# VH-VL binders against Protein ULTRAPETALA 1 (ULT1), part 14

Target 1, 237 residues: Protein ULTRAPETALA 1 (ULT1), of Arabidopsis thaliana (Mouse-ear cress) (q8gza8)
Amino acid sequence: MANNEGEMQCGSMLFKQEELQEMSGVNVGGDYVEVMCGCTSHRYGDAVARLRVFPTGDLEITCECTPGCDEDKLTPAAFEKHSGRETARKWKNNVWVIIGGEKVPLSKTVLLKYYNESSKKCSRSNRSQGAKVCHRDEFVGCNDCGKERRFRLRSRDECRLHHNAMGDPNWKCSDFPYDKITCEEEEERGSRKVYRGCTRSPSCKGCTSCVCFGCELCRFSECTCQTCVDFTSNVKA

## First folded at step 23 (VH-VL; from AA1 with heavy chain Y30F)

Design AC1
Fold by OpenDDE, fold request of step 24:
Structure AC1 (fold): chain C 237 residues (1-237), chain A 122 residues (1-122), chain B 107 residues (1-107)
Amino acid sequence: as target 1 above (237 residues)
Amino acid sequence: QITLKESGPTLVKPTQTLTLTCTFSGFSLFDRGVGVSWIRQPPGKALEWLALIYWDDDKYNNPSLKSRLTVTKDTSKNQVVLTMTNMDPVDTATYYCAHLYESDSGYYFDYWGQGTLVTVSS
Amino acid sequence: DIQMTQSPSSLSTSVGDRVTITCRASQGIENYLAWYQQKPGKAPKLLIYAASTLQSGVASRFSGSGSGTDFTFTISSLQPEDVATYFCQQYDHYPYTFGQGTKLEIK
């Protein structure tokens, strides 16, 4: 019974320090690595941005092309388009990072490691096993401030956090174990909430493959809630 | 295995609108990095790219035909639809849909449908 | 639009011969070039992408080379089943464009 414990890879574990040391704008977050990136248009010049790499293979770009640009959480393809590139869609080559003072395409970096792995898993899983139900991001309302907070459900531990929050009628922002979320923090905009971190598409607004009615990741044998008990009883049957 | 199949009318009158449907299997437009493209080939002539649609609903049309072309997708049905208005006898061709694969070197047509011959005639 | 000029338009060779087809782009397209084989009455089949990468399941006698504006497709030893029309295609810019094709026949 190979315990595929999806180790929540902390941002610090995503890449070796030697792999990132020459990259510009490196910031190691809790669950991501951020680097400075850009895209060049012959007409408009360089659009500069920040690229976040997640262990799930998700890539998010926050654009800083001009003061006041509000483009956030873009896909690389969307950022490429936003930059005004003249070529066909090929963001892996058009989006660059700065390594040793030079512009290097993403395709020539280690930054696509998780992206490529996730893409392969999706293609392989569709061939053999039924559409692996991916857990989309979920929201839980804070009992104190009423704001909805996003839960990523990419690992068993993340699923547990969400499960616990859903089971607690008094759940509040301060109950987040890792993220110091306070009630003073702004709620995500509605336009962002529609993006629920689909493993297949970051722009997915919800599909049948993103809805889980219960699986080994989000049900717990030690939990006494009815949904977990029902799941456990059915799996043993 | 990836398969694509074109369906629609094989005969269209001049000035009418052509609607073709590409039904595919072996991949999903829910999958990131995937796209579907339309290409046509007049009898005995070269291939001409028409349009494409990506998994994220990003679309591109051939500028020479841009005003006449519309591409849409129904992800739940694994279908992509091409609409072409104001058909003319010069638009007589075999129409293909093709799978677009995301590689480190961009997008290319790795799988094709068998094609459907569309004749524009009075 | 990027124009793709393919040469020759037709070729007749013997089994076992080396076949060479060239494709020239009107502007630099780096390595964003594909080669397709189309047999009579069939859809095109991808043979090579990224100018020189052989598609999985394609025979090793097929190869591609080049970058920028000049590209070459080669069959090292022509086989009877290779009778087809071959097309180059650039995918560097929209619109995607194809060469006019090379009809390959056996003497």
Scores: ipSAE 0.875, ipTM 0.953, lowest interface PAE 0.5, mean pLDDT 89
Fold by OpenDDE, look of step 23:
Structure AC1 (fold): chain C 237 residues (1-237), chain A 122 residues (1-122), chain B 107 residues (1-107)
Amino acid sequence: as target 1 above (237 residues)
Amino acid sequence: QITLKESGPTLVKPTQTLTLTCTFSGFSLFDRGVGVSWIRQPPGKALEWLALIYWDDDKYNNPSLKSRLTVTKDTSKNQVVLTMTNMDPVDTATYYCAHLYESDSGYYFDYWGQGTLVTVSS
Amino acid sequence: DIQMTQSPSSLSTSVGDRVTITCRASQGIENYLAWYQQKPGKAPKLLIYAASTLQSGVASRFSGSGSGTDFTFTISSLQPEDVATYFCQQYDHYPYTFGQGTKLEIK
């Protein structure tokens, strides 16, 4: 029983020091690397921000374009739009970092390594039966406050929690077993909600722990809900 | 394999609203970097971009038609819907939906539906 | 809006000939240009993106070049199946805009 403890790659392991040494504003966090970034608008000039790169492939931008800007945890696309860039959506080329004193587009840096890998893993899972099943995060709405809460689907237990929540017509924030979430907590920003892990392709066949678009039925043998019981009883060995 | 198919009325009266549905397979609007666009082509004329919608619900309309166009998505059904109000005979065209993919070189139309001819006539 | 001007509007050539179509943008669009082939009664098919990158599965006789405002589409040796209308499209700015098309026929 291989304990696939997903080794949370420490931010210090995400990139080689040599890869980051010429970049401006480098901060190595616990589970991310942060760099100074920006986007240029002909009308408004340079919007400066901080880009965080995560091993999951997620990218988060905190904007510092003006004193008092409260925009944080933006996607690169959202930041591009916020900066007032006049061109069509092209954040990989329009968002830049400073390397050796020059503005370099993200597409020409190593910073998109994990982003690109995560995207490929999700696309390949649709083509090859043998690809590592990537699990997609899901959201469940609270019946008390109407806010959507994120369910991570990285483990069998997490998938079970989501399944149970979906089966409960009265699910509320306080029903989270591990995380003390209350209705008073702010809802996750839309720019962050787009990061859900893997694709929900209709071609996804699912697995015993997969709750993606193609995996509509629970596959937990120990689940007591009628849907799961029916599924388990009809599963041809 | 990515496929798209346009569906809706093929005949619309002047001043009425056109509603077209693009049903697609081989991708999902839950997928990061994916979009669906609408393009039309009058008979014997050039292509005209109408609107697009991304997976994150970001939307863009052609400014020349902005007030008349609405694009929405139903991700669970793999559908994108285009609504165009106040139709006129000049809006007679083949309407296409197309897949958009995020690349290092921007967004372009790599897969197209077969198109549906919409005639606006009294 | 960015205007895309194609030339020529129509072309008639022989099998095996080299075909060249040009597209000019009203302003700089870097390399954010695509070329499409449209056969009669069919949807457009992507041939080239990023001005010069051949789409997967497209024949090697098709090529594109250019940057900024001036772009060229080339068929190195025209084949009978290449009879179609060809369109350039910029995707640098909203609204996306297409050229007027070039109708290619065989003599």
Scores: ipSAE 0.852, ipTM 0.941, lowest interface PAE 0.6, mean pLDDT 86
Fold by ESMFold2, look of step 23:
Structure AC1 (fold): chain C 237 residues (1-237), chain A 122 residues (1-122), chain B 107 residues (1-107)
Amino acid sequence: as target 1 above (237 residues)
Amino acid sequence: QITLKESGPTLVKPTQTLTLTCTFSGFSLFDRGVGVSWIRQPPGKALEWLALIYWDDDKYNNPSLKSRLTVTKDTSKNQVVLTMTNMDPVDTATYYCAHLYESDSGYYFDYWGQGTLVTVSS
Amino acid sequence: DIQMTQSPSSLSTSVGDRVTITCRASQGIENYLAWYQQKPGKAPKLLIYAASTLQSGVASRFSGSGSGTDFTFTISSLQPEDVATYFCQQYDHYPYTFGQGTKLEIK
């Protein structure tokens, strides 16, 4: 039968079964969870659509009311506006799903879990100012050609991409997430490889590389410097 | 710590176009859920909301000013720019930019710049 | 546009007194109401959002209540540093609109 090597993780890993219980229109895709959603306007009534939740924090809404396939993919805010809702932008409160037969705002559901994880609360960054975390890049070698490709480690998503690539013994240049490349593309210059890892900070005395992957590969798993803690938390799902 | 600062001309002549820049730190318009708004206050009068731009380039203008307002962003420079055409002496006000974050409680102005007074006079 | 009507327009009272300011919206705005303090020559400062939720770092003597169209802002025990103009603002509909303000003075 067909080889399932490299098949994407099932979308059911995004939420526990009980978290999706009684939601209308649940469809678990390859790397997303999809549910029925809507938004209500006094003037136009209910606009109904399909919401896809991705592990990246992306939210994608498709509505039959849009004219074309590429333009039928809406952000929640665009969907709220498309629905003709009369209020100011408040899509977390105005876009609903059906749970147990009742309209429930997205803000009261688990569906915003990944979106909220990608959003920054400014109060936290303000209180930690002066110990600002900066990450240097890291490299993953191609199993086919041995060339190394540069991964940016500046966000949770980028750290996850790197972590997943390191854990794949069959990773190759064609799996590079940032650009469409092959083994024929030139490798990064050797000078760039000298400065890999996270930016050293005054607060991180015990982490010489400041590149902590948050799994079995972290050199200083016992490091408690905020720089290393922030980096390792970026790779957790 | 979130800070915002308004910059631009403090004196303009009637009919001229005003361009104000909001430069901020402590947040980025690369970050999901962030918005920046412009609000003005004529001397001795109530605040008046002007415009709002979100991180995803979604924009809203006060309809009472119709097509006079344009708001744009330069995310890499941490800047939002307000352009207001056909200035009139009644537009004399202190102009503020303010931070807004998409929250479950709605979207309100939690951090403000110090403001810049713009006088419109011949 | 949703009109925001504050009362009183000015208020003079003593340190330690309870201060009450009201704000009425021309149509229902649920709880999408904020209260701001503005001292002379300074930018507004957010005190309360969602009608009743205190912003981080705001003293507990400030409180808000109400929903729909009628809202109340209270200072339980007036302090000298509370001399300012106070504004309500609705954020339920565009354009966002502000009350005319209540100028608070001591004595």
Scores: ipSAE 0.593, ipTM 0.818, lowest interface PAE 1.5, mean pLDDT 78
Fold by ESMFold2, fold request of step 24:
Structure AC1 (fold): chain C 237 residues (1-237), chain A 122 residues (1-122), chain B 107 residues (1-107)
Amino acid sequence: as target 1 above (237 residues)
Amino acid sequence: QITLKESGPTLVKPTQTLTLTCTFSGFSLFDRGVGVSWIRQPPGKALEWLALIYWDDDKYNNPSLKSRLTVTKDTSKNQVVLTMTNMDPVDTATYYCAHLYESDSGYYFDYWGQGTLVTVSS
Amino acid sequence: DIQMTQSPSSLSTSVGDRVTITCRASQGIENYLAWYQQKPGKAPKLLIYAASTLQSGVASRFSGSGSGTDFTFTISSLQPEDVATYFCQQYDHYPYTFGQGTKLEIK
């Protein structure tokens, strides 16, 4: 009963005020908390950016390291690489925020709370019989070869990827967002195409008209989820 | 429970291309922070790291093997594939795949496959 | 590449003895150091990560310490089942590199 896991949480509810105390660049958005972050390279010095923390566990970094930098959203790992840091990929340890005037790695902050909880919940859902029900996986067929590719629909971004793929009449295997593949890659056999997550209702035609993020019972034709509303509104923007 | 298993040919001739498949269970490359790595061990010698692929398709190869290595993944099939070109008898080794998770304490190999011995000879 | 040098390369000792193995990195790696046990014909088994943290399910007689360039691995009281080769591994920089190993035998 303690937590709503949907993306409908207000940003001000993600962390206690004392948890954010003395952090630089704190900005509370509608569904996120944003802070100043950075990553240090001996060769290039500090790359500075803004980190957004979402209740879904998503992390987004907008780089402001140069005036000409386009406003692209980066993962923490991509930002670490962009900064030119010399060590192996260890973004939890190498991306820092400023607390009390000092650089503090993300791994030693509360900011990874939702990311870590999201990772544990996904991993534990296969083990725990009473754990959170995840949104079912869906399949999208290639227009060229007819092979079907599995989409996981457990975050807002993943649901948007699936929705966009279903709306593309020319969708091909090469458009698959999780792996760089072609039609040559073998698909899952029909007997192995099981849905991981909630059971599809008899009235559900997939996520054509709605996205059921965190919905325990799929009500495809009747869905009024905020994620689906946001999805539709965004298409018209 | 996390398990990994290597499969592929056990004997190749010099100059041939080796293709090994790591098939795993107990985790998914849909899951955030997961990586799979390839490591080899020549008979009686030290382990040598070969390649690493993360769930987000970020990839790293050992520079000493340059462009001989290609690592790819099939997230839906729970597989990672290593391709190594221009095999030579010095490449005779047991090849392992291993699980890695991006944790707060670092990035180490906590679960290993049983390994497969690949012999390169004419 | 960061070279990992283990000492000794082999040792032979008695059940119940304290065993100490050292590992030196050619440059600082903070605490990004793991220790593995490998028995003949088997894959390495992770014992210790972050230089000193014991992996779950590993016997408490195993321990590790150190940071920077100098690391030690200790078996407080050698048991017959501990006969194996032990490797250190750094994961601070690519390529990840392993020590040459220390072969442990019982007299």
Scores: ipSAE 0.626, ipTM 0.833, lowest interface PAE 1.2, mean pLDDT 80

Design AC1
Fold by OpenDDE, fold request of step 24:
Structure AC1 (fold): chain C 237 residues (1-237), chain A 122 residues (1-122), chain B 107 residues (1-107)
Amino acid sequence: as target 1 above (237 residues)
Amino acid sequence: QITLKESGPTLVKPTQTLTLTCTFSGFSLFDRGVGVSWIRQPPGKALEWLALIYWDDDKYNNPSLKSRLTVTKDTSKNQVVLTMTNMDPVDTATYYCAHLYESDSGYYFDYWGQGTLVTVSS
Amino acid sequence: DIQMTQSPSSLSTSVGDRVTITCRASQGIENYLAWYQQKPGKAPKLLIYAASTLQSGVASRFSGSGSGTDFTFTISSLQPEDVATYFCQQYDHYPYTFGQGTKLEIK
């Protein structure tokens, strides 16, 4: 049983400081690195955005092309399309970041490291195992403030956190272990909440392929809850 | 190994609708960056791109045929379906489906089906 | 639409000869060009992508060069098994477009 303990790599460990030092708009989050990005349309000009890079290989773009733009958690391809780029889909080259004052395509940066690694793993794993069940992001409401907080279910540990939160009627923002979220923090905008994300598409709003009704990652043999007990009993049968 | 196979009617009457299915293996439309494209080739003529669909359900049709073409996917069955309406004898061609590979420099057709000849005749 | 013009339309040469096929795009497509080989009654096979990158498993006698509007496909030493029609294809803009093809025969 290979403990694929997907160590939630802290955003600070994703890239070396030297790799990011010349990039514009660098922000290191808890589990991501954010940089300024953009896409150029000959017709519409530059659409500016923020790119988040996750250790899972997920890429999320929040568009800032106009003050009223509410496009959040776009895939690079979706952002490319949103920007009005006239070329065929080739976001790796069309989406750029600013390095040393110059626009540099993503394909020429280290930012695609995890994306490329994840893509290779998917190609290898799909040869042997059926459609791997992926989990979309889920939300749990805080008992104190009523705000919904996002849970990523990309690892067994993340699944456990969500599972525990769902099982705790008194769960609150402060119980979230990673992001030191407090009740004072703003709730995620509704426009972002609709993008639940999954291992297949960070902009996924939820589908039959990313909704899990129970799998080995999100059920726990040691857990005494009815859903885990039922799952464990049925898998042994 | 990536394989694709076209299936559907080999004979269609004028004005009827053609429905072709591409069944593939060795990849999944659940995989990021993957796509499937349709290309046709009239006998002894050049290749013509028809349409494509990506893993994220983004679709593009050839504008010259846009109103006649519909592409859909069934990810669970590893199938992509092409529908073409109002068939004409000029649409007689070998129809191919192909895998779209995401490279650092865009998408190209790295694997092709064997093709299926569709004849439009009265 | 981007027009792809191949030259020549047909070529007959001898085994061992160098073969050169050109493809011109109606507008700049950078290096978003692929070359395919199609044998009679078979599907196209990818040989070159990104104008000059050899596809895995393809013989080293095949090569591609060029950027922008002018591209060249070369067979350094023609082999009997290379009898086929060759196509260039741009994938810079939708719709994707192909050249008219070059039929290669052996004398």
Scores: ipSAE 0.876, ipTM 0.954, lowest interface PAE 0.5, mean pLDDT 88
Fold by ESMFold2, fold request of step 24:
Structure AC1 (fold): chain C 237 residues (1-237), chain A 122 residues (1-122), chain B 107 residues (1-107)
Amino acid sequence: as target 1 above (237 residues)
Amino acid sequence: QITLKESGPTLVKPTQTLTLTCTFSGFSLFDRGVGVSWIRQPPGKALEWLALIYWDDDKYNNPSLKSRLTVTKDTSKNQVVLTMTNMDPVDTATYYCAHLYESDSGYYFDYWGQGTLVTVSS
Amino acid sequence: DIQMTQSPSSLSTSVGDRVTITCRASQGIENYLAWYQQKPGKAPKLLIYAASTLQSGVASRFSGSGSGTDFTFTISSLQPEDVATYFCQQYDHYPYTFGQGTKLEIK
């Protein structure tokens, strides 16, 4: 029996009924809540779409504004651009949902709850330097050139990016998720690689792997790699 | 505590390319919602916004300078780099980098570096 | 581009006086306006954002109001350390634009 009930969340558990009261287009899925959303351009009018809110803090928008639209999944920022709004990037304020017949910016709704919680975990790590042990930075080697690229492992999303990269035998510099680079970009010097971003010491031992040692941020029950399978199989139900 | 520091040449000749580096601490471009911007101030004149790069590599440049500006980031080094081509004496200014965060109330520059004066002359 | 017209360009007044600075945008910017203080030789410091919200750690004598195109910045009782240049800035549209500044001095 896998102990994955706490890592799988049902859409009906993401928000209380009263939190979604009077919202238009509410659809509760297996692991998300979906609502109608939009963004307004003075020139083009309202672009309408469907926003999915995930317990991970991810937000996905499927645009309905133009027939034959090729964009199946947009970030809120990408949807704001897609809608033709003339203003600067401010998707929290410019993307709206309908509550009680009125347009309400996302920033004024509970729908950002999980997104904001995900950001606060990272922000707490950056704002204070306590004695708490955290994941050290890790490196992934390029299959083509052998250069190593640094991954920060401070959030579940960052740990997942590192986990996926370590599981990809064909991983290349161009697959680096944080910057647009190629094999031509200089790698860090060996003396710099000793520093792992630990709060106690730059070169501390720290947590050396995201899922192998039971870090609370790094449990990926849906992953089929042998390490995750072993962890999931061995954890008490 | 958030801090930013600009570094690079302080004297540049006309037509040369300026490269400035913003090195920061107290935040990371691994963090969701973070951006870094470049702003300059000619001596005795108003501030002029130059460029902005977000954590997800989304970028915006001032249209008046668009072909001259390139902004890039090195997330692991906590650095943002501004490159400005074809420098001219009118580009003499103090150059700042500044932090912003995608907050519920908007997107404004809450922390600034100390600035670096760049003089363009023969 | 949205022009930010700031008034007055300079102001000389006494400690304890109420100071008022205005900022007008050439088109509507809702409440996406910030006020900065810049002391000689120093970087700008954020005082007010969203037209009226005081930045954490900023003295309560500073306040802001307005929306749309017309905005007001106020120092309720001028202190000696408030000698600086004050700028408004809109962040509703790219390019972000700043007012020309108001130089505040004690007479």
Scores: ipSAE 0.608, ipTM 0.827, lowest interface PAE 1.4, mean pLDDT 81

